# Designs tried in a protein design chat: VH-VL binders against q9v1v9. Part 22

Target 1, 196 residues: q9v1v9
Amino acid sequence: MSFVVIITGIPGVGKSTITRLALQRTKAKFKLINFGDLMFEEAVKAGLVNHRDEMRKLPLEIQRDLQMKVAKKISEMARQQPILLDTHATIKTPHGYLLGLPYEVIKTLNPNFIVIIEATPSEILGRRLRDLKRDRDVETEEQIQRHQDLNRAAAIAYAMHSNALIKIIENHEDKGLEEAVNELVEILDLAVKEYA
Below, E stands for the ipSAE of ESMFold2; O stands for the ipSAE of OpenDDE; V2 stands for 0.75 times the mean of E and O plus 0.25 times the DockQ between their complexes.

## First folded at step 6 (VH-VL; framework fv_amivantamab_arm2)

Design J4 (at its last look DockQ between E and O 0.84; V2 from the best seeds 0.00; counts 0 for: pae E 2.8 > 2)
Fold by OpenDDE, look of step 6:
Structure J4 (fold): chain C 196 residues (1-196), chain A 119 residues (1-119), chain B 107 residues (1-107)
Amino acid sequence: as target 1 above (196 residues)
Amino acid sequence: QVQLVQSGAEVKKPGASVKVSCETSGYTFTSYLISWVRQAPGHGLEWMGWISAYNGNTNYAQKLQGRVTMTTDTSTSTAYMELRSLRSDDTAVYYCARDRLYYYGMDVWGQGTLVTVSS
Amino acid sequence: DIQMTQSPSSVSASVGDRVTITCRASQGISSWLAWFQHKPGKAPKLLIYAASDLQSGVPSRFSGSGSGTDFTLTISSLQPEDFATYYCQQADSFPYTFGQGTRLEIK
């Protein structure tokens, strides 16, 4: 049986740190996959883009075609080992928010868990300010909260089509990282029996 | 309804060039790729390459590198395929197709354009 | 390049017959395989994509199966309009490559 965990969170929420630490501690041998990175690799192989910044500019239809390929690849990989899939639950566009995983894609991935990493808007802003190396769009606390709310909604939609369990993990600044990591590890360790 | 309509038959001499057009309708032109495929008499289908109507990126078959140029005109939703330095073995029916890559594939095709190369 | 080999090259059958065409890839292509129907003077028609998914508007008598290297197109009950040449095409990687074709003719 395949075991796929989707992990998502808005930039600055501490997702990467939690993911890294959890993978070090889990008993299961997860393969970490960034969905966007894999899409980019496939796009480059196909000659669709030359640079990563072009990916978001591709027509939605082309993106969906790439997504399906990537989703199928991930599904195949998941037959051999558990997958931790890092992806965006929603994507902000000039005209609104787009679900990061279309119906056909989420059905193909068929995740066991959808993990959302969250923090307070103020904490996220603070972290973004400290990470000056990343080119991020400036967002207000209200915009950050809205994005997190939409990610929750997206998770519900994804779970409805995959029967995945949803886990919200809070990552707070003063007291939360270790706890957050432990919560993720608990989920990841469930994969041990699937591949034993 | 998605449609691809190609230009008429061409007769060319060796060494000449041919440019085939493919006018599309029924969908957002810039949202998809256009692939070109040809079939020589008595032979099977041969993929020539594709072009992105969005950004103009192309992927040509190695065999045709240097001789083929694919272009698009977004204002008319038309794709073009130019083949230069024509040879007798370039005689074929040339097809354009909307290409959704990998999963969905080339789902709608033009009616084909016969290009005859003869002395 | 990935080579696609179809079998048979030609097949004679009657209306109502079950027809099976096979396609073999020189290397694993997962499920990235399409089947096309091609009639003289007409545009090729996509029948099956992703090895087994039926294109919209295609009769249910057509079906595709297989993964990896071996694939099959099946026509459960041949109809008069089904006499044509059929091609498999790998969509795994570029360049796209086709099988040599299978000519389905009236017996």
Scores: ipSAE 0.580, ipTM 0.840, lowest interface PAE 1.0, mean pLDDT 94
Fold by ESMFold2, look of step 6:
Structure J4 (fold): chain C 196 residues (1-196), chain A 119 residues (1-119), chain B 107 residues (1-107)
Amino acid sequence: as target 1 above (196 residues)
Amino acid sequence: QVQLVQSGAEVKKPGASVKVSCETSGYTFTSYLISWVRQAPGHGLEWMGWISAYNGNTNYAQKLQGRVTMTTDTSTSTAYMELRSLRSDDTAVYYCARDRLYYYGMDVWGQGTLVTVSS
Amino acid sequence: DIQMTQSPSSVSASVGDRVTITCRASQGISSWLAWFQHKPGKAPKLLIYAASDLQSGVPSRFSGSGSGTDFTLTISSLQPEDFATYYCQQADSFPYTFGQGTRLEIK
């Protein structure tokens, strides 16, 4: 049987640090996949794009087709080893938020867990200002909270079309980074018995 | 209702060029590819290449590189295929098709355009 | 380039018969295989995409199966309008390639 863990979180929650540390500590040999990286690889092979920044300009229907091809590749890889899949739960557009993984993609992936890394809006904003180069489009704390709320709602929708359990891991100062990493390791370690 | 309507049959001499049009309707032209496929008499189907209606990017079959040019006109939702330096073995029916890429494929085709190359 | 090989090259069958056409890819193409029906003087018609998914408006007597390198198209109960040439086509990578075709003759 396959074991697929989706991990998501908006920029500034500390997801990459938690992921790196958990992968070093877990007993399972996960393959870490960034969904967007595979999307780009497929688009380049097709000749649709030459540069990464062209990816977000592709028509939605073309993006959905590439998502299907990537989802199928991940499903095939998951037969061999557990997969930690890094992706966006939602995508902001000028006219609202789009679910990042439509029904057909989630059905194909059939994840066991959807892990959402969260923090308070204030902590997220503070981390963004310290860790990321400033850009023109800084979200307010209210927008950050709405985005996290929508990601939770998206995870519920994804779980309805799979066998996934939803796990929220909070990465804020009173819990500390180590507790968040240990929570993720506990989930990843469940994969050991699936690939014996 | 998705439709692809191609220009009419053409007769050409060797060395000439032909430009086949493919006018689309019933969908958002810029959201998909247009593939071109031909069938010579007595032969199967041969993919010639595609053009992205969104940005004009092309992917041509290697056999036809240097002889084929595909273009679009988004104001008329029309794709074009031009084949130059025609040979007698380019005699074929030429089809355009809306291409939904890997998973969904070439789902709607034009009626075909017979191009005859004779001396 | 991925070579697609169809079998048989032709088949003669009666109305009501079950007909199976096979297609083999020269390398793995996962499920990225389409089937087309082509009648002379008409545009090719997509029947099956992604190896097994039925295109809208196609009768349910058509079905596809397979993955990897070996694929089949099945017509469960042949009808007079099914007289045509059938092509498989891989859509895993460019260039797209087609099988040689299978001519279905109704006897």
Scores: ipSAE 0.480, ipTM 0.782, lowest interface PAE 2.8, mean pLDDT 89
ESMFold2 (binder alone), look of step 6: mean pLDDT 93; pTM 0.940

Design J5 (at its last look DockQ between E and O 0.85; V2 from the best seeds 0.00; counts 0 for: pae E 2.3 > 2)
Fold by OpenDDE, look of step 6:
Structure J5 (fold): chain C 196 residues (1-196), chain A 119 residues (1-119), chain B 107 residues (1-107)
Amino acid sequence: as target 1 above (196 residues)
Amino acid sequence: QVQLVQSGAEVKKPGASVKVSCETSGYTFTSYLISWVRQAPGHGLEWMGWISAYNGNTNYAQKLQGRVTMTTDTSTSTAYMELRSLRSDDTAVYYCARDRLFYYGMDVWGQGTLVTVSS
Amino acid sequence: DIQMTQSPSSVSASVGDRVTITCRASQGISSWLAWFQHKPGKAPKLLIYAASSLQSGVPSRFSGSGSGTDFTLTISSLQPEDFATYYCQQADSFPYTFGQGTRLEIK
């Protein structure tokens, strides 16, 4: 059986750190996949783009096709090993927010878990300020909270179509990181039984 | 209803160029790719390349590199395929198709344009 | 380039018959395969995409199966309008490549 865990969180929430540490501790041999990265690889192979920044400029229908291709690939890989899939629950556009995983894509992925990493808007802003290497859009605390709220809503929608369990993991300053990692590890370790 | 309507048959001499048009309707032109496929008499289908109607990016078959140019006109929702330095073996029916790529495929095709190359 | 080989090149059948056409890829293409119907003087018609998904408007008597390298198009009960040439096409990578075609003729 396949075991797929989707992990999502807004930039600056500490998702990458938690993911890295959890993968080091889990007993299951997860393959970490960034959905966007895999899409980019496929797009480059196809000659659709040359740079990552072009991905967002592709027509939506082209993006959807790439998503389906990637989703199918991930589904196939999941037959062999557990997958930790890093992706965006929602995508901010000039006209509104778009669900990162369309219906056909989430059905194909059929995740067991949807994990959302969260933190307070203040904490996220603080972390973004400390990470000067990443070019991020400046957002207010209100905008950050709105984005997190929409990610929760998206997770509910995804779970409805996949029967995935939703897990919200809080990553707070001072004493939140280890707890967050442990919570993720607990979920990841459930995959051991699926591939044993 | 999605439709692709191609220009009429062409007769050309070797060394000449031909430009086939493909007028589209029934969908958002800039949201999809246009692929071109040809069929020589007695042969199968051969993919020539595609163009993105959104940004003009192209991907040509290697054997046609340097001789083929695909373009689009968003104002008229029309795609064009120009083939230069025509040879007798370029005689074929040329098709345009809306291309949804890997998963969904080339789902709607034009009626075809016969291009005859003869001395 | 990925080579696609269809079998048979031609087949004679009667209305009501079950017809099977096979396509083999020179390398694994997952499920990225399409089937087309082509009649003389007409535009090719997409029948199956993603190896087994029926295109909208296509009769249910058409079905596709397979993955990896071996694929099959099946017409469960041949109808008069089904006599045509059929092509498989790999959509895994560029350049797209087609099988040589299977001509389905009336017996």
Scores: ipSAE 0.769, ipTM 0.904, lowest interface PAE 0.6, mean pLDDT 95
Fold by ESMFold2, look of step 6:
Structure J5 (fold): chain C 196 residues (1-196), chain A 119 residues (1-119), chain B 107 residues (1-107)
Amino acid sequence: as target 1 above (196 residues)
Amino acid sequence: QVQLVQSGAEVKKPGASVKVSCETSGYTFTSYLISWVRQAPGHGLEWMGWISAYNGNTNYAQKLQGRVTMTTDTSTSTAYMELRSLRSDDTAVYYCARDRLFYYGMDVWGQGTLVTVSS
Amino acid sequence: DIQMTQSPSSVSASVGDRVTITCRASQGISSWLAWFQHKPGKAPKLLIYAASSLQSGVPSRFSGSGSGTDFTLTISSLQPEDFATYYCQQADSFPYTFGQGTRLEIK
């Protein structure tokens, strides 16, 4: 049996730190995969691009094909060990938001969980402003909440085409990083019996 | 509806070059690759390479490296394949195909262009 | 390069028969396998992509199966218009490579 956990969150929620600490603590031997990194690797191998910034310039039809190849590769890897898949649920553009994973990709991945790391808009904005010197394009609190709302909606759509449970993990300053890490570890530990 | 129309048959002598055209219609030319495939008489199909209509990048079969050049003209939605230093064993029907890459494949093909190389 | 080996080289069958053609890859190619039909004087026609997905407009009597190294194309009820040569093609990596072909002759 396979076990695939999708983990997502907008910039400023602390996803990278939570992921690293949870992987150190979980009883399961997860493989961490970034979906975009694997797409880039396949595109370079095929000769389609030379640099990461060319990925967004690829025609949608070519991007969809690469997504399918990557999804199938992840599905096959998941037969041997549990997969923690780091990806974007939605992608902000100047003209709106794109869903990060189309129907056929989600069906192929067939995740068990979609984990969304969140924080309050104020916390996210505060973290971004402390980290982003001279960045005049920082989202407002209202834009941050709308982006998190769309990520929740995207997760529902992905769950409709899989058997995934949706888990929101809050990384609040008053709850601390430790609590968020523990919540993720509890999900990851569910994989232990699938690969015994 | 989607259509790839190739240039006509050609007869060439050894050492010459040939340039086959593939005019496309019914789809957005710059959204796909064009692959070239040939079939020598009595033989199976052989992939020659592809060209990306959206940025001009190419990927050539190693056997043909140095002898083949693929180009596009986006203003006419046309792909070209030029094969130089022709040999008798280059006699084949040459096909262009719209290529959707690994998963979706080469889904629409041109009618083929016979190239005969003889002394 | 990935070698693709088809069998049989030719098949003689009657209208209505079930026909199976096999294809073996020299290394694992997951599900990245296409089947083409090729008639004399015509362009090749894509029948099956991704090992088992039926191309739009292809009759449902055609089906594909397999994963890894072993693949099959099945025609469930042979029709007179199915006289052709059939090729498998791996699409896992470049160069794309084709099987040597299977000629299907109608009795």
Scores: ipSAE 0.544, ipTM 0.813, lowest interface PAE 2.3, mean pLDDT 90
ESMFold2 (binder alone), look of step 6: mean pLDDT 93; pTM 0.942

## First folded at step 7 (VH-VL; framework fv_amivantamab_arm2)

Design K1 (at its last look DockQ between E and O 0.91; V2 from the best seeds 0.77)
Fold by OpenDDE, look of step 7:
Structure K1 (fold): chain C 196 residues (1-196), chain A 119 residues (1-119), chain B 107 residues (1-107)
Amino acid sequence: as target 1 above (196 residues)
Amino acid sequence: QVQLVQSGAEVKKPGASVKVSCETSGYTFTSYLISWVRQAPGHGLEWMGWITAYNGNTNYAQKLQGRVTMTTDTSTSTAYMELRSLRSDDTAVYYCARDRLYYYGMDVWGQGTLVTVSS
Amino acid sequence: DIQMTQSPSSVSASVGDRVTITCRASQGISSWLAWFQHKPGKAPKLLIYAASSLQSGVPSRFSGSGSGTDFTLTISSLQPEDFATYYCQQADSFPWTFGQGTRLEIK
């Protein structure tokens, strides 16, 4: 049977590092998928976009269609191997926050777990300042906390439709990384039973 | 209610061009694609291509490359399909359809426009 | 291009009958298949999308099933208004392609 773990976190929270390290340690052979990347690939195949920056310019209706295509593809892959799906729980727009996964998409994905990586706003700000590679909007600590709060709310909504378990993993600067990785590994190792 | 209303029937000579219009209403025009499909007498449906209403990107069937041009007017929420160098085998009913690609598909169609090509 | 083959090309049935139409793709198309109803002089009507999802406003007597290469449209109890031509269409990859159609006639 399929085992899908959704992992999410706001930029700068250290999600990528935790994910990488956990995948190295887990006993299960997870396929890591970035939802956005897969959407981009599908959009390119369709001839809708040439560059990643154009993805944001697609109408929401088209984006939703692409999401469904990706979701179904992921669902099919999950039949053969466990999937760790990196995605945004919410997306900040000029007019408000959008749920990253609509109802039909989350139903299709049907995750076993929704993992949220969190840290303090100050820690996140610090990490963002150190990582100058990505053009990130400057956010206040309050805005960061609000975004994290909305991600939690989104996770609850997703879990309600999928019956997924929610796990919040804290990634703090002081000895928090190893603990965070271990917590994720514990979840990922549960997939071993599903594909044995 | 979502509606697509096409222009009236056309009679053309071989070598001529025809331009069919598709006026849309009841939805946000720029949020969807418009696909064009035709049906020749006694034949099935044939996809001709689509155009994105938001930026005008097109994807034409290979068979029609060079002869077909699809355009949109966002101010009037109208799509146009021009077919040039008409042949007798272009005689068909031409349909426009609102298209949402893979999952949702072509969910609403126009009533069709008969184009007759005869010498 | 992906070829779509429908069966049968025509079928005669009576009101109340169960009718089944099949569509086969030349290659795997997952669940990216739509079914249309087409009556003469009218716009084609989407019945089923994504192989098994019923379009809004379509009667529940219509159902779609299948994945991969083989698909089926079923009308559980044929009504007078259901006599028409039906088409399957793959929505997996461009160009979109249709089956040759199935004409459903009154027996």
Scores: ipSAE 0.807, ipTM 0.919, lowest interface PAE 0.7, mean pLDDT 95
Fold by ESMFold2, look of step 7:
Structure K1 (fold): chain C 196 residues (1-196), chain A 119 residues (1-119), chain B 107 residues (1-107)
Amino acid sequence: as target 1 above (196 residues)
Amino acid sequence: QVQLVQSGAEVKKPGASVKVSCETSGYTFTSYLISWVRQAPGHGLEWMGWITAYNGNTNYAQKLQGRVTMTTDTSTSTAYMELRSLRSDDTAVYYCARDRLYYYGMDVWGQGTLVTVSS
Amino acid sequence: DIQMTQSPSSVSASVGDRVTITCRASQGISSWLAWFQHKPGKAPKLLIYAASSLQSGVPSRFSGSGSGTDFTLTISSLQPEDFATYYCQQADSFPWTFGQGTRLEIK
């Protein structure tokens, strides 16, 4: 009755390009939703913030409540059409990594797939060094790999509380963008039978 | 143990102002909102507005815009609600509540402060 | 503003009875509905959040159900301490709004 695909990947894996191309090619009419964008929309409606940069200044407890509101909204939208949900599996902080989606949020979303876009640490580092839109210090290759490892672990935790299958799609320069896009399209096309 | 303790009852004349305090304990004051809700005799509950304890942002019920001011003092973990230009129909019990927003809502309330407005 | 309408306005019931109170929203509010118990001279007490989730420390005889526009609060076996006025409150959008209340009286 619903089909929700979570897509995630650390900055530099090429997720946005893969997502855009897959949505153009899939047979299913997915709605692409950025979790953070909906968080911002709800915070503005409540009068909690006026500008996007205020979002991370909100108390953690308020952010978690907004996550629940957004998760429920996405769950309801998924009854009408399949959802491709762009979000972070983990968030790096000065004191460690925070899981991006609490248990209650994952249970509400109940995703069918958690798709992780990955690349080698050297490919990611190279892309980050070329990308002027990066908003944090560039990690070392070892730190990049640890972050990807933690995202895999987070995905397992999320799958324990949902019906999700975990799919890792590698976006290597040698394998070409086309193969990664085709792998995602194959997953997205599964939604056709759910909304026939 | 989360507690919200309000200031005592007030008797006021029409046209005066009242300021009700709400001292919080047992949780991190700046982590949540404080909502104010009132109940006039024989009436139901009416939401007046909230203040974000973290930064002092407010959201007031339209009916009360221009007459209400909500503030906080983070050093004492205390919220305040001031209602100006009092009328007899402002006679009510005024509650503060810890407001956890959409999911949990107003989960802990103060004991209430009776404000009586009479000539 | 979202209008919340409760039914009935009052209920007389005996200890042990099953009591239901309904709440209707003027527009869809998903499951963002809370129930409060309010006793004379006391602060309101949160019973149910998110339409059906029981607040910590609330007896299991209380339950909530519904989504969209129609919601119910059920007390499965009424106890003497359940004499109170009950309010629903929508938590979908500001301003927070309450139903007019349902007064539960012990026969």
Scores: ipSAE 0.714, ipTM 0.886, lowest interface PAE 1.1, mean pLDDT 90
ESMFold2 (binder alone), look of step 7: mean pLDDT 92; pTM 0.930
ESMFold2, look of step 8: ipSAE 0.666; ipTM 0.862
ESMFold2 (binder alone), look of step 8: mean pLDDT 91; pTM 0.927
OpenDDE, look of step 8: ipSAE 0.787; ipTM 0.907

Design K2 (at its last look DockQ between E and O 0.90; V2 from the best seeds 0.79)
Fold by OpenDDE, look of step 7:
Structure K2 (fold): chain C 196 residues (1-196), chain A 119 residues (1-119), chain B 107 residues (1-107)
Amino acid sequence: as target 1 above (196 residues)
Amino acid sequence: QVQLVQSGAEVKKPGASVKVSCETSGYTFTSYLISWVRQAPGHGLEWMGWITAYNGNTNYAQKLQGRVTMTTDTSTSTAYMELRSLRSDDTAVYYCARDRLFYYGMDVWGQGTLVTVSS
Amino acid sequence: DIQMTQSPSSVSASVGDRVTITCRASQGISSWLAWFQHKPGKAPKLLIYAASSLQSGVPSRFSGSGSGTDFTLTISSLQPEDFATYYCQQADSFPWTFGQGTRLEIK
């Protein structure tokens, strides 16, 4: 049996921190995979790109093929160990938002859970301002909220095709990081039964 | 309908060069790769290399390194394969194919171009 | 390079027969395998991609199976138009490599 958890969140929401801490606490031995990183690795190996920035310039059809390759690879890995898959639910483009995972990819991954990390737009902006190391597009609170809303919609679409459970984890300053981590750990620990 | 139409048969002398064209239609040319495959008489299919139509990157079979050049013309949606320093063992039918890479594969092929190398 | 070995090199069969062709890779290629049909004077035709996915427009009598190193193309009930040469091709990594081919001829 395979156990795949997709985790997503917009930049600055604190997803990386929550993921890291939860992986340290969970009783299951999850393999963390960044979907984009794995795509890049495969693209480089194939000689399709040399730099990460070139990935965005690849034709959609090529990206889709790479996605399928990665998805199948992940699916195979999931047969042996639980997978925590970090990916973008939606991708903002100049012409609109694109679903990060097309139908065929979701069907291949067949996740058990789709976890969305959320926070208030003001909290996210605050965190982005504190973390200047990442080149991020400047977004308004309205744009941030819109992106989060679209991620929720994407999650529903993904769940429709996979029967995954959707979990929204709020990472608020007042609620605390600990609570968010515990919520994720609770989900991850469900994998113990699948690989026992 | 996706179509790949290749240039006509060629007869060349040893040492000469041949350039085969592959005109594509029915899809966005720059969204896919073009692979070239050849078949010598009595032999199987041999992959020669591919070219990315979006930026012109190439990957040639090691056996053909230095002798083969693949190019594209995006304005005409046409791919070209040039093979230099022709030898008798280069006699083959040459195919172009739209290459969708790992999962989807080479899904549409040209009709082939016979290249005969004889003294 | 990944070597692909087909078996048999040739097979004689009759219309209505079940035909099986095998392909072995020199190393694991997961499900990255395609099957082609090739008739003289015609363009090769993709039959199966990703080891078991049927290409659009291909009759359902064709099927592919296998993963890792061993793969199989099956024609459940041979039709007159199926007499041709068949090739497997690994799509795991460059360079693409083909099997030596299997000639399917009428008995």
Scores: ipSAE 0.806, ipTM 0.921, lowest interface PAE 0.6, mean pLDDT 95
Fold by ESMFold2, look of step 7:
Structure K2 (fold): chain C 196 residues (1-196), chain A 119 residues (1-119), chain B 107 residues (1-107)
Amino acid sequence: as target 1 above (196 residues)
Amino acid sequence: QVQLVQSGAEVKKPGASVKVSCETSGYTFTSYLISWVRQAPGHGLEWMGWITAYNGNTNYAQKLQGRVTMTTDTSTSTAYMELRSLRSDDTAVYYCARDRLFYYGMDVWGQGTLVTVSS
Amino acid sequence: DIQMTQSPSSVSASVGDRVTITCRASQGISSWLAWFQHKPGKAPKLLIYAASSLQSGVPSRFSGSGSGTDFTLTISSLQPEDFATYYCQQADSFPWTFGQGTRLEIK
């Protein structure tokens, strides 16, 4: 009787636009939650941090406890309404990629779907450059593709610990946006029967 | 084996201060919080506050705000709690505990330090 | 501050009995509740975390249940070493707060 959809994609795939349009069109009343935003809210309430940039400075064990609290809150919300959970499948660091969701967190969330929004590396790089927001660690097209490949692998790992189906939705610049939105709406509309 | 070993019992006069130490071993000190909890004779447990071992940030119970100071020394993996302006109702056993926060709780405690405040 | 109220304040029971202690929170705390055992002259010992999860090294005769505002600690078959005072503690939000305690006296 819960319905949780994880939606993920690296920066530049158009995830936020697809999400917004799909939520406007779906018949189900989803609550959109960003996992990191909820972790920050809990950390601020506890007095652990004052600013978002302090979150990554927290010890790993404290971050894991916050993840569990947030996962439990989401699981409880999901009893009352379907959840669209925006999070990272993997996190790029200078020394490698970290899985975004530990086993205990995935088990608690128990998602029905893991939706990965993808685009070609060229499209992603082009969108990042057009946004006029740069940082010092610019990814190449090859690094972008490797990151998308790792996100697919992470989704498989998460599905092994849940009953989630994995759905890859491609968002190409030609006519792909409307098709991507419709694919997501089809998944979100499945929630109607769970909360009837 | 995770252990928290506290300093010995103390007898103080009203108006004095006390500083209790809590030496930790068997885990990475900077990965967790240390909470301090006390129990007055005939009373239950009362949370006093915590300190984050990784950066020294603190959160004190409102009742004790202004009278308590918690610190750490990462080179010795030791936490300290100082209570100032002691009164007779501060007579208690004082515990430190490794605090894993919301989900995992205060899972390992020190042996306790009796502080007696008496004229 | 979230107030925690335990019941009963004391209980006298025989070895082998099933004992139930309840704890009520003044507001919803989801499942963020811990149970502690406290014996004279010793540090408190964590028994149950997250309302129902058994701490490592704690005998399986101890169990916890409940969510929201009402919680229960159960000892399914009382042993002589179980005489102690038991405390619930909410871990939903600071400040951490404890129930007033339940003394378990073995006849």
Scores: ipSAE 0.703, ipTM 0.880, lowest interface PAE 1.2, mean pLDDT 90
ESMFold2 (binder alone), look of step 7: mean pLDDT 92; pTM 0.923

